# Ledger of designs, part 20: VHH binders against tRNA(Ile)-lysidine synthase (tilS)

Target 1, 344 residues: tRNA(Ile)-lysidine synthase (tilS), of Thermosynechococcus vestitus (q8dih2)
Amino acid sequence: MWGIHHARLHTTLKTQQWLPLGSRILIALSGGQDSVCLTRLLLDLQPHWQWSLVAVHCDHRWRADSTANANFVQQLAQKWHLPCEVVSAPDLPKTEAAARSWRYQVFESVAKALDCTHVVTAHTQSDRAESLLLHLLRGTSPDGLATLLPSRSLGAIQLVRPLLGMTRAQTAAFCQAYGLPIWQDETNHNLEYRRNRLRLELIPYLQQHFNPNVEEALAQTAELLASDRAYFEAEVERLAPTVLREHPPALDRLRLREFPLALQRRLIQCFLRQHLKRGLNFRVIEAVRALMTTGNGSQTASLPGGQHLRVCGRWIELVRPMPPPPAPVPPDPGERSPPPSPLY
Short names: E, the ipSAE of ESMFold2; O, the ipSAE of OpenDDE; V2, 0.75 times the mean of E and O plus 0.25 times the DockQ between their complexes.

## First folded at step 6 (VHH)

Design S4 (from P4 with A114P; framework vhh_h_nbbcii10_fgla)
Fold by ESMFold2-Fast, scan of step 6:
Structure S4 (fold): chain B 344 residues (1-344), chain A 130 residues (1-130)
Amino acid sequence: as target 1 above (344 residues)
Amino acid sequence: QVQLVESGGGLVQPGGSLRLSCAASGFTFSTSGSYALGWFRQAPGQGLEAVAAISSSGGSTYYADSVKGRFTISRDNSKNTLYLQMNSLRAEDTAVYYCAAGTYSGSPELYEAPWEYDYWGQGTLVTVSS
């Protein structure tokens, strides 16, 4: 039976073409409320779109009940006549970022193995609002999943987030209305996680005291910022060859000065991302930007990996760690003393 | 872009009346000739139920058996607005009411199908309670 969320998603898919007719789609199914809602919506829409649907469950093995969760997901998928792949982490993820990176590697790998063209995740309007708030509070956006676009490339496949038009309250109501079983995760109530505190404390406070529709307002702001980011990313790609030197890696400080501040910062960030694994923040970008107007030989403080940037004429050059020690010097051959004076 | 905005919902006593309005922007009801215009409702814990529909050019209408004789669908092409006049309201009419428009030239039987509609409003709550 179709509800308003089926109808609205169907309309969005017609307009945006996120999940074309006949596509083979990989559904990320955690067993939580949002992923169960997503899966039910796509199953109900499937006859109209002629999709082939398959689920993947990523078992991180972080909790004693992870096996029970995987079993719940497999049983639900079987009940729904949905093929389901369960992939367990070979090594226990040490951070949330490592777990997220591993999940996306799994999505790409499983999609390739099953000839899926698209992978869908159950990120909601509430997730988008939370990600925007986290971005604002940190002063710089974390890379990857904190910026939630409706559709993006993931290697050779497309990653799509069909639930960005629904709040978490709406996915909860959907699951209750349709009698859907969901897996309750204790970590969803653990206030030690910053995102849970935001969700359980801060957003309710903002809804009560500032704006009942704050999640929608924040998500719309994120949408506008995503559009602006796409424009700047395209512009950076166009301009990077005129500013960035590959060998040795450097920024053209004279050309940088010709660009508006926003492009200066983004070109510097583009350069730094090519050469640094982590440690990008506002202060580092501003330290590099300061080198545009300083004297020859000026340099940044040490960056991750022992690297730094130094002014060399028109260029801000990336300086890597010291060269390896020189090869061992073979021992000098002994020199003979001069011959003794001849006798009488 | 095409947008539909409902208004006119609220609290009403059994036997009372309400008129819902749906203002359209981004397209014109009268010039298209190919739009099915309709009202759907969704009660708590239920699916979308077709209430009434009207062809923008064909002059044909549809009414669910549950509302026939009590509800009247109409349009004002000069205001690009669709209306639903609801009379003799009952507790079971309590629902969020949605305006919908679809590119449609098919048979009247298709008026009941939510997937035939391409544009949906935000919804307006109608509560029938003493």
Scores: ipSAE 0.643, ipTM 0.879, lowest interface PAE 1.6, mean pLDDT 84

Design S5 (from P4 with A114Q; framework vhh_h_nbbcii10_fgla; at its last look DockQ between E and O 0.87; V2 from the best seeds 0.00; counts 0 for: pae E 3.2 > 2, framework grips)
Fold by OpenDDE, look of step 8:
Structure S5 (fold): chain B 344 residues (1-344), chain A 130 residues (1-130)
Amino acid sequence: as target 1 above (344 residues)
Amino acid sequence: QVQLVESGGGLVQPGGSLRLSCAASGFTFSTSGSYALGWFRQAPGQGLEAVAAISSSGGSTYYADSVKGRFTISRDNSKNTLYLQMNSLRAEDTAVYYCAAGTYSGSPELYEAQWEYDYWGQGTLVTVSS
């Protein structure tokens, strides 16, 4: 039955063209309320959009009930005549980052295998707000606050988050209204997880005492920051060839001086990311910026990997550590002079 | 960005009247435009139902059979506001009412087609109860 959430999603999809007509779409289905909501919405919209839908469930195998969850998802998919793949994780580090990375790898792999052009996840506005708060509280750049983009590339596949306009409360209400079965993850109430603390304690506190619409406000902030990030990324892409030299690697310090501080930092960062695998931080960027006005021959401290930057005229050059001098070739054991022939 | 904001909902007794308003922003009401404005409603456990619609020119209107003679859709271009006058309200009229706007080609059959509308309000609850 077509409801307001169907209409809103349809309008969003029509406007944004995230999921083209006739596309084959992989749905990340966890069994939770958000993913169930998304799946039902897409199934209901399917006759209009003519999608080919398939679900994937990622079993992290971390929880005792993970198998039961997978079975639940399979039964739900079967009930809805939705093809469903279940992928079980190998031995992964028990970190959220590792789990996330693995899931996205699975999404890409399964999508490719099934000829899906799109993958959809059930991230909500609430998730966006939570992610922003988590990043803010740990300290991040403005770009780091631009959390959960509506759409992004995942290799050759497009990842889409159709529910970013819906709150968790709305998805809950939807599931209830339509009598949809939801898998309840017991870990969702565990306050040892920072995300749960945000959901269960901090956000409610903020709603009560500061702003009842804090989730929406934070999600909107994330959206605005995403647009700013996109602009700066485009500018960096445009300007990088004008200030970055590839062979030998260097920065044009005279041109860099002409740019606003934000672009200077981003261009320097762009340059460093191309050459440094690790250790990029604010201090390193500022050290490079300082070279824009220093004398010839000035250099940074040693960077990760033993590299440093040095001023050479107009250029800030990346200096690679010299290969260790070849180990001194052990002196060729001198030709043992034949013992002097006995003078007979 | 186009925004539609409904107001005027509430609790009313059977036989009572309510007037809903929808304030539009991000676009201007014009008789020269090619758009439709509509009211939809969704009752608990039910789907989205078209209630009434009006063309940009005002020359064409649509009413659901269930509301004909009781409800009147109107607009004030000077206020950029859509209205739904609801008279002789019944328990069956209990729903969340949504304002909607979309491009309209002039086909009356499309007035009730929810997928033809591009913008939706947040809704206002109308409860008809004794």
Scores: ipSAE 0.717, ipTM 0.917, lowest interface PAE 0.7, mean pLDDT 91
Fold by ESMFold2-Fast, scan of step 6:
Structure S5 (fold): chain B 344 residues (1-344), chain A 130 residues (1-130)
Amino acid sequence: as target 1 above (344 residues)
Amino acid sequence: QVQLVESGGGLVQPGGSLRLSCAASGFTFSTSGSYALGWFRQAPGQGLEAVAAISSSGGSTYYADSVKGRFTISRDNSKNTLYLQMNSLRAEDTAVYYCAAGTYSGSPELYEAQWEYDYWGQGTLVTVSS
């Protein structure tokens, strides 16, 4: 039985071609409302798309009931005649970032083993809004605010987020309307996690006192920023060969002056990312940009690894620490001090 | 961006009337190669149900048996707007009403098929209650 969310998702998939007809798709199924909603939607759309669907459940072993959660997921998958792989973490993840890295490694590994071309995760519009707000509160570049893309590469496969058009309230309503069993995750109420505090306290406060549609507004901002990022990335790729020199590494400051400020900063950032592992920030980019108009021989302060940039004619050159001087030649036998002459 | 925005929903007593409007932006309802348009509804605990649809030329219409004689669909291509006039409303008409646009063939058999539509509105709630 199709609802409005089936219809909307079907339309989006036709337009964007993120999950082509006949694809073999790996579904990340946690058992929570979002992943259950995603799985039900894809199962209902499957006849029209001729997909092969298989689920994977990542057991993080965070809590004593994680085994019960895995059993719940396996029983639901069996009820839906959906093949399901359960993968347990070898070590307890210490952070959300570590858990996320492990999950994506599992997705790639399982997809490869089962010849899946795509993996889908149940990130929602609410997740996108939360991520944007967290990045804003931590302080980041505009590129860092372009959170949770609808589709991206994950090794040789594509990672797709079909639920980015639905809020968490809508996925909850969907599960209730379709009588879907969901697993209640106790960690969803743990306020020690910053994301849960934002979800349970800050977003409701913003909805009540500022904008009832704040999740949609934030998600739309993230989408616009993602489009801007894609445009600038394409422009930088096109222009980099005309501005960047690889050997010795340098920026063409005469050519760089011809571009708008935003492109200047992004071309400088592109150059710096190729040569610096750490310490790339607004101040460093601006220090390099200042070299576009300074006199010959002007330099930046030392950067990570003892490197700096210096103006040499038309070029802003990367100057690396010099190797140690060659070992001195052994002294000639004649350089030895003469023995003291007898004074008497 | 392509967007369909519904308006005109609300609370109405049984036997009352409402007129829903659907304004399109990001594309036009031009006569040549224009969109076929429809109204769907979804009541709590029910699936998405086709209510009414109108061909790109306006020459063919579809109505669900449950609303035939009570509802009238119309389009104004000059205003880029689709309408649904709802008369003699009943409690069972309570639902969220969605506007939809599609570029499918002129075959009336396709009017009921949700998967033939390419754009969907945000929905407007109609509650029929005393």
Scores: ipSAE 0.578, ipTM 0.857, lowest interface PAE 2.3, mean pLDDT 85
Fold by ESMFold2, look of step 8:
Structure S5 (fold): chain B 344 residues (1-344), chain A 130 residues (1-130)
Amino acid sequence: as target 1 above (344 residues)
Amino acid sequence: QVQLVESGGGLVQPGGSLRLSCAASGFTFSTSGSYALGWFRQAPGQGLEAVAAISSSGGSTYYADSVKGRFTISRDNSKNTLYLQMNSLRAEDTAVYYCAAGTYSGSPELYEAQWEYDYWGQGTLVTVSS
């Protein structure tokens, strides 16, 4: 049965085309409230979109309840006539970074095996607000605040987050109103995790004392920053062939001077990202930008890997380290040499 | 960006009256064009139900059988506002009411079809209770 959240999601999908008509979609189904809500919404919309839907459950074997969780998800998928793949974790370090990397590898692998073009995850507006706050408190660039994009590439497939228009409170109310069973994850209440502390303590405080709609406000800020990031990425792609030289690597500093500061920095960042394996930061970008106005032969300090950048006329060139000279070959063992004598 | 904002909901006794308003921005009401404006409602545990709709010209209206004779849809193009006058309210009218706009089709079946509407308001709660 269609409610207001079906109507809103349907409208968003018509205008944005994140999940085109007839797509084969892999749904990340954890069994939690948000993923159950997402799955039900997509199943209810499926007749109007002609999607092929398949679920994947990533079984994190390091938790005692992981087998019960996988069984719950499989039973729910059976009830909904939804094909469901369960993939168990290898013996990985128990960190969020390792778990996240493994899940995304599973998404790519399963999507390839099942010929899916899209993967959907159940990230919400609340998740977007939380991520923006965490990154802001850490101190990051505007691009780093453009968190949780609604759609992005993940290898050969497209990762889509259809629930960014719904809060966690709304997904909870949806599951309650439709009588949907959900799996309760005990780690959601562990205040040793910074995200849980933010979710359970900080955001409620902000809602009560500052702005009842703070989650929406923060998510809108993330969206505005994402659109700005997309604009700059498109401009850099358009301009890069006229500013960046690939062989040998260089920047055209006369062309670079023609652009506003924001584009200068982003074009330099684009160049450095193509040619440095690590060590890219704001200080390096500014050191290179300073070479736009310096004399011929000016250069940066050594960068990680022993490289540096040097002004050569209109170009700022990437200079690779010279190999060290070969060690001197030791002389052959021999008898004591007599003192030298003049021959001429 | 099109925005629809409902107002006028609240608590009312059975038999009472209430007038809902829907102010539009980024979308200008006119007698020309090909669109429909409508009111939908969602009661707890139920799906969306089309309540009333009106064509861009004002010559075609739709009312659900459950509200016919009690509710009146209207618009004021000078204020860019859609209205729903609700009289003789009953407990069964308790719901969140949503304003919507979409392409006019000329068929009453499409006035009821929520998937044909492209813009939705945030909703306003109407509670009919003693």
Scores: ipSAE 0.364, ipTM 0.796, lowest interface PAE 3.2, mean pLDDT 86
ESMFold2 (binder alone), look of step 8: mean pLDDT 80; pTM 0.829

Design S7 (from P4 with A114I; framework vhh_h_nbbcii10_fgla; at its last look DockQ between E and O 0.79; V2 from the best seeds 0.00; counts 0 for: pae E 2.2 > 2, framework grips)
Fold by ESMFold2, look of step 7:
Structure S7 (fold): chain B 344 residues (1-344), chain A 130 residues (1-130)
Amino acid sequence: as target 1 above (344 residues)
Amino acid sequence: QVQLVESGGGLVQPGGSLRLSCAASGFTFSTSGSYALGWFRQAPGQGLEAVAAISSSGGSTYYADSVKGRFTISRDNSKNTLYLQMNSLRAEDTAVYYCAAGTYSGSPELYEAIWEYDYWGQGTLVTVSS
């Protein structure tokens, strides 16, 4: 029985083609409110879209009730005639980074085994707003604020977030209106978790005192930043062959000077990502950009890994370190041996 | 971008009347073309139900049996606005009402098919109670 959220999702999927007709889709099903809402929506749309649907539940085994959670998900999937794979974590470090990395590996592995082309997660508009705020408070680039894309690659599959047009309040109302059983996670109200404090204290404060529609506003900002990022990534891809030289690695500083500042930085960033193992940051990008207008032979300071960049005519060339020279014999008192000194 | 914005909902007594409006932007109403404009409603715990629809020419209309004779769909192309006049309202008419627009190839039975509509409004609540 289709309601307004089915109709809206159907329209979005027709326009965006995130989940094409006949796709084989892996649903990340945690048993929580949002994932149950997503699963029900896709099951109800399935006859029109001819999708093959299968669920995966990732059991981190961190809480005492994790087995009961997995049993709940399996019983729900059985009731809905939805094939469901349960994957239990090995003994992972108890960090969010390790858990997230493991989950993505599970998605890729299960999708490959079951020939799924897409994986869907139940991230909502509310999640997108929360993620933008968390990244903003961390201090990140505009690209880092383009959180929770509606569709992106994940290895050989596409990761799709069909619920970015729905708030958490709307998924709750959906589950209540359709009488859907959900797994209640007691930690959702624990204020020691930063995301929970943001969701339970900061967002309501912003809604009451600043903007009742703040979740939508923040999610729209993330989307606008995502579209700007996509534009610049496409422009860099198009321009890179005319500015970057691969063999030997260099930047054409005369060409680079012709572009606006934003493109200069992004082209330099593209070059440095190809050649630096670590240590890429805003200061390095600006140090390289300064070489655009300096004299021949100017160079950066040594970068992590011992590399630096130097102006050679129209080129800013990447210079790999030479093997360090043998240590000099200490000079007599009153004299000093010169250290190695690359030129600027 | 096409936008549909409903207004005119509210609380009304049984037997009363309301007129819903749907202002469109990014989509201009005309007497030519191949499209339909419709009103749908969703009561709590129910699915989305087609209420009324009208073709681009205005020559073909659809009304659900439950509203036939009581509701009238119309439009004003000069104001780019679709209307639903609801008379003799009953408790069963309580729902959120949505405006919708979609392309249509001329088969009247498809006017009630939710999947044929490509644009949806935000909805306006109509409550019928004493």
Scores: ipSAE 0.533, ipTM 0.856, lowest interface PAE 2.2, mean pLDDT 86
Fold by OpenDDE, look of step 7:
Structure S7 (fold): chain B 344 residues (1-344), chain A 130 residues (1-130)
Amino acid sequence: as target 1 above (344 residues)
Amino acid sequence: QVQLVESGGGLVQPGGSLRLSCAASGFTFSTSGSYALGWFRQAPGQGLEAVAAISSSGGSTYYADSVKGRFTISRDNSKNTLYLQMNSLRAEDTAVYYCAAGTYSGSPELYEAIWEYDYWGQGTLVTVSS
């Protein structure tokens, strides 16, 4: 039976066309409140949209109850006649970031294996607000505040977040109203995690003393910033070929001077990202900007990887350290074909 | 951006009356358009159900059987506002009431179809209790 949240989600999907008619969709199902809510909504909408739905559960093996959680998800999926894949981490992730990265890798891999064109995650408006606040508190660029886009590419697959218009309170009410079983994660109450502290202490404080609608306000700000980011990304894409040289890698410092400061920084960042894997920060960008007005032969400090930038006439050139003499080619260890990703 | 904002909900005794309003922005009520305006409601533990609907021209109306003779849907184009006059209210009328707008293909059977509406309000709570 459709409720108001079904109707709203249907309207959103109809308008945005994030999940086209007849699409094969992979649902990230953790067993938690938000993912259960999303799964039920999509199943209820399925007869109208004619989707092929499959669920994936990622077991990080961090918790003692991770196996029980996986079993819970499998039972739920079975009850709902939803095919479900469970993927366990081969190694324990050391950080939350590593765990996140692994999950997305699993999503992409499983989607590809199952011929899914879309992956859906149960990020909510609350998550968007929390992420924005967390990034703000640690210090970030405006782009870093544009958190949790409704849709983005994940390799050849499209990642969609259909619940960004719902709050955590709304998903809770939904699950309760429809009597949906939810896996309770005890770690959600651990205040050692910054995100939990935001959820349990800071956001409630802000709601009580500053703005009862702070969550919505922050989420809307994130949306506006996402629009601005998209504009600048498009401009950088358009302008990059006019300023960036590929062979040899260099920046046109005369053309860079003609752009506004924001574009100068973004174009420099774009260039550095192409050549540097790590260590890109504000200081490095400003060091490169300083080279726009310095004399010939001026150079930056050594960058990660032993590289530096040097002024050569009109160009800021990337100078790479001379490749160490070819290490004796260890005998070609036979092409160990990557072990087939055990979709077990 | 199209917005629908409901008002007029509240607590009322059985047999009482309420008038709900829905202020629309982002589009203009016009008799030349091809759209429908409707009221839906959702009671606790129940699904969303159509209550009443009106065509863009105002020439066609729909009412759920449960509200016929008691509820009246109307609109004021000058105010860009939809109304629901509710008389002889009953306990079973307790629900969150939602204003909705959508494209209308001309089939009366579509007035009650949730998926035919493209815009929804935030809702207003109506409680009928002694």
Scores: ipSAE 0.813, ipTM 0.950, lowest interface PAE 0.5, mean pLDDT 91
Fold by ESMFold2-Fast, scan of step 6:
Structure S7 (fold): chain B 344 residues (1-344), chain A 130 residues (1-130)
Amino acid sequence: as target 1 above (344 residues)
Amino acid sequence: QVQLVESGGGLVQPGGSLRLSCAASGFTFSTSGSYALGWFRQAPGQGLEAVAAISSSGGSTYYADSVKGRFTISRDNSKNTLYLQMNSLRAEDTAVYYCAAGTYSGSPELYEAIWEYDYWGQGTLVTVSS
C-alpha cells in the first residue's frame, strides 16, 4: 500500500525522470534498513512504472556473518519474488575504497549481463549531509562538497540514488511501519569511526542547538553545489577547444585572460587532468594561472613525472622530461683500419 | 521552489473541531488552469488516503465517504491558503494530514489518485483522544 514516501518518490521520479517507464533496474540490496526500504518502495511503485527489477547483493567477506547476511537477502528477495544475484569478493578487500570500487565494478558487470539500464543504491539525505560535513571539516573544494549526486553515469549504465529525499530516521520508521525484516549490522564501526562520531554526536548536536532540519539544509546545499559544478563542467567542455592546444600540449594564455577567474581555474584544471595522473591541487592551478601574465620563458616548478609548464609567446606549454641519453656505446674492441695489403 | 506548509493540527477530544491550514509558496491559487488541491491522511500502520479535494475553479469537490458531512474543504486565493474544517472528530480521524497539489484532467475520479499529485506538504499530526 502506498504511504507518503511512495507518493513523494513517485513525484520526484516523474519530475526528474531518473528511472524511466519500462526500465530494467538493478537494486543494490545489502539487507540493511536503507536498502530494504528502497527495495520495498520500488516494488510498490513497480506497477505504475512497469519496471523490471533485479537485486544484487555484494558479499565483501569482511565479516564472519557475511554468509548469514547473504542468506537473509536471498530469502527476502525470494519472499518478494525478486530475482537476486549474490556476488562474493574474489579477494578480501584491504580498504573501504577498494571495497567501494569492487562494488561499483560488480554493479556495472551484473547490469550488463542482465541488460539493466540503471542501478540504484540506498544512499539517504542523512548520508549526503554526513558526507558534506565530513568533506567540509577535512578541507575540500566546492566540487568535493557536491558528492552523492541523485543520478550519474556509471560506465554505460545510469546510477541513481532514489532515497536522497529521506533521512535515516525516516527509512527506519518506514521499515517499522511496514513490518519489514532488516539485517542489523553490528560490525564495521571501527572502519567508519569518523562517520559514526559525526552521525551519533555532531549531527544530533547541530539538530538540538542550531537547526532541527540540518540534514535537509546540508543536503540542499550539496544539491546546489552539484548544479553549479555541472554548469561549469559543461561550459569548460564547450570552451576547452578554444583554449587548449593538443600538439604540442599548451594553454592559450591570451584567451585565458578573457575569462572570469572561476573559468580560468577550471580550464587550467581540465588541461592538467589530461596530462597529470596525480598531484593536481589548488597550489598547482594557481602556479599555472600566474604564468598568464609573466614574461617569456617563465615556468612552474616540477610537477609529477618531472613535467613543468613554461611560457612560450602566447602559449603556456607543457614541457615533458627529457628522455635519458642513449646508453654509452662501448668502445670499438679494435681499430677499423685493416693491416696494409701487400703492394707490388 | 514550491512549498506547502500545513498548520492547525493538535490534540482534540472526540466530537471536537479543528481547522487545518495549508500555506502555499511558489505556486499560486488561480482560478484558471487544470489542477487540484487536496488533503490526504495516513494513520499508523495504514496507507495514504484521500480526505478531500477541490478543483482550481472551486466548482468541484471530493470527500471520502468517512468524512462527508463532517469535513469541509475551502481555499482563499488572496492568502494562497487551503483549509480543511474538521467537525465531529472521531478517534478514527487520528492521522498525519498532508496538503497536496497536482495537475488533473478534470475527472472527479482522479481527485483520490495519489499519483496525480505533484507537490506534498510536510504533514501535521491530528490526534483525537480523550
Scores: ipSAE 0.663, ipTM 0.892, lowest interface PAE 1.4, mean pLDDT 85
ESMFold2 (binder alone), look of step 7: mean pLDDT 80; pTM 0.827

